# Designs tried in a protein design chat: VHH binders against c3ng28. Part 54

Target 1, 373 residues: c3ng28
Amino acid sequence: MLIIIRPSGEIALKSPRSRRNFEHTLANNIRSVIKEGKIWRSQGVLFLEVNDNNKNIEELSKVFGIASFSPVMSIKSYNNNLEDIINKAKEVFAEIVKGKIFSVRAKRIGSHNFTSLDVQRKVGEALYPFSRGVNLENPEVEVFIEIRNDVAYFYYKIIKGPRGLPVGVAGKTVVLFSGGIDSPVATWMMMKRGSIPVILNFNLGGSVHRKFVLEELSVLRKWSGGHKLKLFIVNGTDVLIKLSQIEKRNRVVMLKRVMYKVAERLCDKANAKSITTGESLSQVSSQTMTNLYVTEYGIKYPIFRPLIGFDKEEIVELARKIGTYEYSIKLPEYCAISTKARTSVELDEVLKDEENLNIDYEKVLENSEVIEI
Key: E = the ipSAE of ESMFold2; O = the ipSAE of OpenDDE; V2 = 0.75 times the mean of E and O plus 0.25 times the DockQ between their complexes.

## First folded at step 20 (VHH; framework vhh_7mjh_2)

Design j1 (at its last look DockQ between E and O 0.68; V2 from the best seeds 0.00; counts 0 for: pae E 5.3 > 2)
Fold by ESMFold2, look of step 20:
Structure j1 (fold): chain B 373 residues (1-373), chain A 119 residues (1-119)
Amino acid sequence: as target 1 above (373 residues)
Amino acid sequence: EVQLVESGGGLVQPGGSLRLSCAASGFTFSRYYMSWVRQAPGKGLEWIGRIYTTGDTHYNPSLKSLVTISRDNSKNTLYLQMNSLRAEDTATYYCARWSRYIEDLFDSWGQGTTVTVSS
């Protein structure tokens, strides 16, 4: 089977040098996901030749950087022979348009002695007897002809891809990955912008927590464009024990500050330039503007919050689409951050508590369990 | 009403062993993380350790070799086994239910049972 793969419009509009780099990365990611097949670039699209397998089609639907793709049939068109194109179109499309209102769309790449409109008119005329008529605005079925130099491609399916940028073009980000509903979605959103996530998990829920985090990452691995996901698991219980020494109202912000500080060390170790969280503004009391300010105070890497403007319903909808929701809801509720009462913290008090706790953030990271998925 | 009742405290010789129990009622015990906490005379609270719903345990690093926490979900009972007891282990020992909210850390406490280590 031959498949035309259309890179996202964002890639197509880049300078020639950037476009080649992004298309090359996209091709490499597709090769990593599909494993066996021939892939090549041609004038703004990619072609993939593989065994006829529905599994390969489904995997392509999860490769960031793909706007759409179509299985195609093809012929060579010697001497710009429009008649051969018309005859092949009847062979391929007659059954597809049978008893249906249809339309024909054509486009051309290269130099030809006919126009795209010529193709649309002549093919439409040839298919009309099989059909119930033509409607260019609201057809029941659309058929497509794409002529590239001396080859014509015929298709009637356009399968949507996830768009975005190929994973790998935008550097690394350390993700604070609790395994709840939000952090897998934030991870997905960063991969959609071409970042490779490095996963940092503070384990607060023991073996059950670990199990579902691994299951969620297995799902996210399907979206990573073949890039492995590296997971660092920190024993969060030791941190909670230290937090018992400070005022209750400061503990949530302090826990988050510890997470951010360990994430800083992981950024250094993994050569990542940002930290990503699944936080959204005002979703819970620890995520007010004031508390987020205190939480990130003095952190040297930018903190990306792809979900900052999302409500919970929107996040859940994405989590279901991604496939992580069913695992996220099985985590123990003991990992939840407070919803009981609004609590504002004082920066100076939090910084004093932090000084007194004197946590060795590098040692915390050094003692992590490391897994590659 | 949530109730946690500790027992098994008393006078013990240095080097001895003691097993504390905590009887739980008024909630679904098997669904909650549980902890032991102690308070020596004139000192603040010290967390001993936590046991997860799966039976996994995590301990205060300074106490890890001296204590073992276990639970019997069929009896709604939490246990603390202490070995090689020292005078500095003299304290009131509390059973605590872990909060779902880190701000409160624990949301239910027992009345405590007193352990005195002396000759």
Scores: ipSAE 0.110, ipTM 0.557, lowest interface PAE 5.3, mean pLDDT 87
Fold by OpenDDE, look of step 20:
Structure j1 (fold): chain B 373 residues (1-373), chain A 119 residues (1-119)
Amino acid sequence: as target 1 above (373 residues)
Amino acid sequence: EVQLVESGGGLVQPGGSLRLSCAASGFTFSRYYMSWVRQAPGKGLEWIGRIYTTGDTHYNPSLKSLVTISRDNSKNTLYLQMNSLRAEDTATYYCARWSRYIEDLFDSWGQGTTVTVSS
């Protein structure tokens, strides 16, 4: 089986050097996902040759950087022989257009002694006897011919990819991963922009929490373009016990700050240049403008909050689309950080608490469980 | 009304063992994480350990070798097995329900049961 893969439109807008790099990364990611096959780049598209029984082809729909892909039949058309193209079109499309209103779409790249319109007309004429008629504006079926130099490609199926950028082109980001609904979505969004996530989880729910986090990550792994996901699991209970030393009203904000501080250390270790969270503005008391300011105060890396402007319904919809929702909703309620956090914690108070707690963030990270998925 | 009632405390000799029980009522016991904490005379509260709804456990590292927490959901009962007791283990032991929110680690407490380790 031969498949034409069309990169995301935004890749084509890049400089030639960047475009080549992105396409190269995309090809590598596809190779890792498909496992068996041959892939090559040509004239702005990727070609993938695989066995007909390859079960991984469907996974292309989850490879960021792909706009669309099509299984194709192909022939070599030497000397610009339009008749060969017409004959092959009849062979490939006669059954497809049988009893249907159809249209022919042709595209050419290269030098030919015929136009795309010529191809459309001649192929249309040849297919007409098999069909119920031709309608260019509202056909029941569209058939496609793409002629690239001396090769003509025939297809009628266009499968949509997820678009975005190939995972790996934008570096690494440490994700504060709670296992709730939001953090997997945030992770997915960052991957869509080409980032490799490094997962940092504070386990507050024991083995059950761990189980569901791993399930969520297994889902996300299907979107990672073949990149392995590294997971760091911190014992959140130990951190909470330490936080029992400060006032209750400040514990949620302080917990978040501890998470950021540990994430910062992980960035250093993993050569990540940002921290990503699933935070949404005013979704919960801990995510007010003031509390966000206080929690990230002094963190040396950019904090990305891809969901900052999303409402809960939108996030849930994305979670369903991604496939993480069913696991996220099964997490015990104890994994919820807080519903009654102070809406506005003072920076000075938090800094004093932080000083008094004197948490060794490096040690916290070193004591974490490390899993590769 | 949520009720937690500890029992099993008393006088024990150094090196001895003791099993504490906590009877829970007024809530679905099997759906809550439970904990043991203790308070020695003149000292603050010390966390001993927690047991999850799955039966998984997490212990204070300083006490891990000396204590085992278990639960019987059919009896709505939490247990604390203590071995090799020392004088410093003298304290009032409390059963506590783990809060779903981090603002308050425990939302319900028993009256406590006193353990005295003395020769």
Scores: ipSAE 0.086, ipTM 0.536, lowest interface PAE 2.2, mean pLDDT 92
ESMFold2 (binder alone), look of step 20: mean pLDDT 90; pTM 0.907

Design j2 (at its last look DockQ between E and O 0.04; V2 from the best seeds 0.00; counts 0 for: pae E 8.9 > 2, placed apart)
Fold by OpenDDE, look of step 20:
Structure j2 (fold): chain B 373 residues (1-373), chain A 119 residues (1-119)
Amino acid sequence: as target 1 above (373 residues)
Amino acid sequence: EVQLVESGGGLVQPGGSLRLSCAASGFTFSRYYMSWVRQAPGKGLEWIGRIYTTGDTYYNPSLKSLVTISRDNSKNTLYLQMNSLRAEDTATYYCARWSRYIEDLFDIWGQGTTVTVSS
């Protein structure tokens, strides 16, 4: 089976050097996902040759950087022989257009003795006897012919990819991964922009929490373009016990700061240049603008909050689309961060508490469980 | 009235074993995470571990090999099995209900049962 893969439109807008790099990364990611096949780049598209029984083809729909892909039939048409193209079109499309209103779309790249319009007309005429008629504006079925130099490609199926950029082109980001609904979505969004996520989880729910986090990550792994996911699991309970020594009203915000501080250390270790969270503005008391300011204060890496402007319903919809929702909702309530936090914690109080706690963030990270997915 | 009542404490020789019980009343026991905490004389509270509604457990790494937490939801009872007891395990042992909110790790406490390990 031969498949034409069309990169995301935004890739084509890049400089030639960047475009090549992105396409190369995309090809590598596709190789990782498909496992067995031949892939090559030509004239702005990728070609993938695989066995007909390849079970991984459907996974292309989860490879960021793909706009669409199509299984194709192809012939070599030497000497600009339009008749060969017409005959092959009849062979491939006669059954497809049978009893239907159809249209023919043709494009060509290279030098030919005929135009795309010629191809459309001639192929249309040839297919007409099999069909119920032709309608260019509202056909029941569209068939496509793409002529690239001396090769003509025939297809009628266009499968949508997820678009975005190939995972790996944008570097690494440390994700504060709670296992709730939001953090997997945030992770997915960052992957869509080409980032490789490094997962940092504070386990607040024990073995059950760990189980569901791993399940969520297994889902996300399908979107990672073949990139392995590293997971660092911190014993969140130990952290909470330490936080018991500070005022109750500040514990939620302080927990977040601890998470950010540990994430900062992980960035150093993993060569990540950002921290990603699933935070949404005013979704909960701990996520007010003031509390976000306080929690982020002094962190040397950018903190990306891709969900900052999303409402809960939108996030849930994305989670369903991604496939993580079903696992996220099974997490025990105790794994959630408190909703009763102060809406505005004072920075000076938090900094004082932080000083008093004197948490060794490096040690916290060193003691984490490391899993590769 | 929501209540937790510990029992089973007492004097035990080094190397001995002891099983503590905690009887819960006044709430749906099966819907809450439960924990054991201890306090040795002159020391702060030490978290031992917790058990989830599913029966899964999470332990303090320093104590994991010495303790087993279990629960019987039909009896509304929490258990702490301790083996190979040492003098340093002398403490008052508390059962506590794990709080939903981070502001309070535990929202309900028992009165405690005292364990003394001595020859």
Scores: ipSAE 0.031, ipTM 0.485, lowest interface PAE 3.3, mean pLDDT 92
Fold by ESMFold2, look of step 20:
Structure j2 (fold): chain B 373 residues (1-373), chain A 119 residues (1-119)
Amino acid sequence: as target 1 above (373 residues)
Amino acid sequence: EVQLVESGGGLVQPGGSLRLSCAASGFTFSRYYMSWVRQAPGKGLEWIGRIYTTGDTYYNPSLKSLVTISRDNSKNTLYLQMNSLRAEDTATYYCARWSRYIEDLFDIWGQGTTVTVSS
């Protein structure tokens, strides 16, 4: 089977050098995902030839950088012979349009002695006897003919891809990945912009927490364009024990600051230039704004919050579409950090406590378990 | 302001049942995950379970056979049904809203309602 793959529109708008780089990365990602098949670039699209279509179609639907793709049939047209194209269209599409209202769309790349309208009219006329008629506004079936130089491609399915940019073109980001509902969605959104996520997990829930984080990452791995996901698991209970030395009202923000500081060290180690979190700003609480300010104060890498403006229902909807929701809802609760009163923290007090705790963030990272998914 | 008000506590006999309520106000209740926690006299906080916006629940494994959490988003109310109560279930019970700021953390907002199991 032959598949035409249409890159995201924003790739097509790049300069020639950038476009070639992005298309090359996209092709490499497809090769990594498909394993067995031939892929080549041709005048703004990619072609993929494979032997089995069901598994490969599903995998393509998760490759960032793809706007759409279509299984095609093809024929080489001698001397731009339009009649050969019309005859092949009848062979391919007669059963597809049988008893149905249809439309024909055609486009051309290259030099031909006929127009796209010629193709549409003549193929439409040839298919009409098999059909219930033509309706260009609301057809039951649309059939497509794309003529590229001396080859005509015939299809009637356009399968949507996830769009975005090929994973790998935008460098690395360290993701603070708790495994709840939000952080897998944030990871997905950064991959959609071409970033390779490096996953940092503070395990507060033992083997059950670890299990569901790994299951979530296995789902996300299907979206990574064949790039492995490197996971660093930090024992979060050791950090919680140290936090018992400070006032309860400051412990939540301090835990988050420890996570950011360890993430800084991982950025250095992994050559990542940003930290990503699944944080979302609360619509009804000004303490969330204050706590974000204190939490990130003095962090030297940019912190990306792709979900900052999303409400919880929007995030859940994405998590279900991505496939991580069912695992995220099973994670254990963090009982040991809970406090009766949630209060605003004071920056100067938090910074003083941080200095006094004297946590060796490099050691915390060095003691992590490292897994590739 | 954000408020959570627990009610329904009291004295119950061993083996009895009790349903606690938590009335929420000052925020969009249907958009938040909610939890129940308890604190026995002289002990730390013990998480009971949580309920998601979808209605899905997950319970502390040690308590899952004894409790049921539900919510009524139209009434902004969270419920905890407890059955087969024992003296060890004597505690102050709190409802809590999950922090949207810190993904898997929450704080306790309510004043609590006291359940005492004794004959």
Scores: ipSAE 0.012, ipTM 0.403, lowest interface PAE 8.9, mean pLDDT 84
ESMFold2 (binder alone), look of step 20: mean pLDDT 90; pTM 0.908

Design j3 (at its last look DockQ between E and O 0.58; V2 from the best seeds 0.00; counts 0 for: pae O 2.8 > 2)
Fold by OpenDDE, look of step 20:
Structure j3 (fold): chain B 373 residues (1-373), chain A 119 residues (1-119)
Amino acid sequence: as target 1 above (373 residues)
Amino acid sequence: EVQLVESGGGLVQPGGSLRLSCAASGFTFSRYYMSWVRQAPGKGLEWIGRIYTTGDTHYAPSLKSLVTISRDNSKNTLYLQMNSLRAEDTATYYCARWSRYIEDLFDIWGQGTTVTVSS
């Protein structure tokens, strides 16, 4: 089986050097996902040759950087022989257009003694006897011919990819991963922009929490372009016990700040240049503008909040699309961050508390469980 | 009245075993996560472990091999089995109900039961 893979449109807008790098990364990611096959780049598209029984082809729909892909038949058309193209079109498309209103779309790259319009007309004429008619504006079936130099490609199926950029082109980001609905979605969004996520989880729910986090990550792994996911699991309960010595009203915000501080250390270790969270503005009391300001105060890395402007319904919809929703909703309520946090914690109070707590963030990270998925 | 009452503490020799109990009353015991916490003399609180409503457990890594938490919902009782006790395990042991909110991590405490490990 031969497949034409079309990169995301935004890749084509990059400089030649960047475009090549992105396409190269995309090809590598596809290799990782497909496992068996041959892939090569040519004239702005990727070609993938695989066995007909390859079970991983469907996974292309989860490879960021792919706009679309099509299984194709191909022939070599020497000396600009349009008749060979017409004959092959009849062979490939006669059954497809049988009894249907159809249209032919042709594209050419290279030098030929015929135009795309010529191809459309001649192939259309050849297929017409098999069909119920031709309609260019509203066909029941659309068939495609792409002629690239001396090779003609025939297809009628276009499968949509997820678009975005190939995972790996944008570096690493440390994700504060709670296992709720939001953090997997945020992770997915960052992967879509080409980032490799490094997962930092504070386990507040024990083995059950761990189980569901791993399930969520197994889902996300299908979107990672073959990149392994490294997971750091901190014993969140230990941190909470330490936080018991500060005022109750400040504990949730302080917990978040501790998470940011540990994430910062992990960035250093993992050579990540940002921290990603699933936070949405005013979704919960701990996610007010003031509390966000306080929690991230002094953190040296950019904090990305891809969901900052999303409402809960939108996030849930994305979670369903991604496939993480069913696991996220099974997490015990006790694993969720409290909704009773103070809506406006004072920076000075938090800084004083932080000083008094004197948490060794490096040690917290060193004591974490490390899993590769 | 909501209440937790620990029992089973006492003097034990090094290497010995002890089983603590916590009797719950005044609330639907089966609907809450429960925890054991201890405090050694002159030290802060140390979390031992938690048991979920499903019976699943989570332990402090340093104590995982030494302790087992279980529950009997029909008796409204929480248990802590401790094996191979050491002098450093000397502490007051508390059972606590796990709160829904971080602000109230533990919202109900027992009075504690003292365990002394000494030869």
Scores: ipSAE 0.033, ipTM 0.545, lowest interface PAE 2.8, mean pLDDT 92
Fold by ESMFold2, look of step 20:
Structure j3 (fold): chain B 373 residues (1-373), chain A 119 residues (1-119)
Amino acid sequence: as target 1 above (373 residues)
Amino acid sequence: EVQLVESGGGLVQPGGSLRLSCAASGFTFSRYYMSWVRQAPGKGLEWIGRIYTTGDTHYAPSLKSLVTISRDNSKNTLYLQMNSLRAEDTATYYCARWSRYIEDLFDIWGQGTTVTVSS
């Protein structure tokens, strides 16, 4: 079976050298996901040839960088022979249009002795006797003919891809992954922009917390374009105990600062250039403008918050689409940062407490459990 | 009324063993993470370990091989087993309940039970 894969339009707008690089990365990701088959690039699309019963082609719907894909039938037309195209169209489409109102869409790439309109008209005429009629605005079925140089491709299925950019083109980001509803969605959004996530989890809920984080990452793994997901698990209880030494009102921001500082060290270790969180402005008391400012103060890597402008219902909708929601809602409630409104923290006070606690962030990271998914 | 009551403390010889109990009442014990914390005379609080609702545990690194925390949810009781006791284990031992709000840490404490290790 031959499949035309249409890259996201954003890739087509790149410079020739960048486009070639992005298409190459996309092809490699598809090869990793499909495991077998031949893939090649041609004039803005990818072709994938797989055996007749490859069960994995549906996985293409989760490969970032793909706008759509279609299984095709094809013929080679040595003399730009429109009659050969018409005859093949009848063979492929007669049963598809039988008893239905249809339309024909054609496009051409290259130089031909006929127009796209010629193809549409002649194929429409040939299919009309099998059909219930033609309607160009609202057909029951639409059939497609794409003529690329001396080859004509015939299809009637267009399967949506997730769009975005191929995972890998944008480098690595360390994701602070609590395992609640928001962090899996933030991870997905960064993969959609071509980032490879390196997952950092502060476990606050024991074996149950670990279980559902692993389940969520198994879901996200299906979206990673064949890239493995590396998970670092820190037992957060050791950090919480140190926070008993400081005032209650500062503890949540301090915990987040510890997470960010450990994430900095992981960026160094993994050669990542950013930290990503699932934080949304004003969703909870720890995520006010002031508290986010204090939380990230002095961190040397950029902090990306892809959900900063999302409300909770929008995030839940995405989480359901991605497939992580059902696991996120089973997390222990101890994995949540307080929903209780608190006085904004003071930067200087937090920095003084931080200096006095003198946490060895390298050691915290070294003591982590490391899993590849 | 939410309450935690420790028992089982007393005088123990070096090298001996002791099992402390903490009886919980006034709340759904099986839904809360619990800890033991101790305070030696003239010293600050030392966290011993946490037990999760499922029974898995995490201990302070210095105590990991010396203590065992367990729970019996049918009896609403938390346990601390200590073996090979030494003079430095002399302390008041407290049972503590973890708050559901992370910044509160512990929201309920017992009155403590005193363990003295002396020959």
Scores: ipSAE 0.635, ipTM 0.880, lowest interface PAE 1.7, mean pLDDT 89
ESMFold2 (binder alone), look of step 20: mean pLDDT 90; pTM 0.906

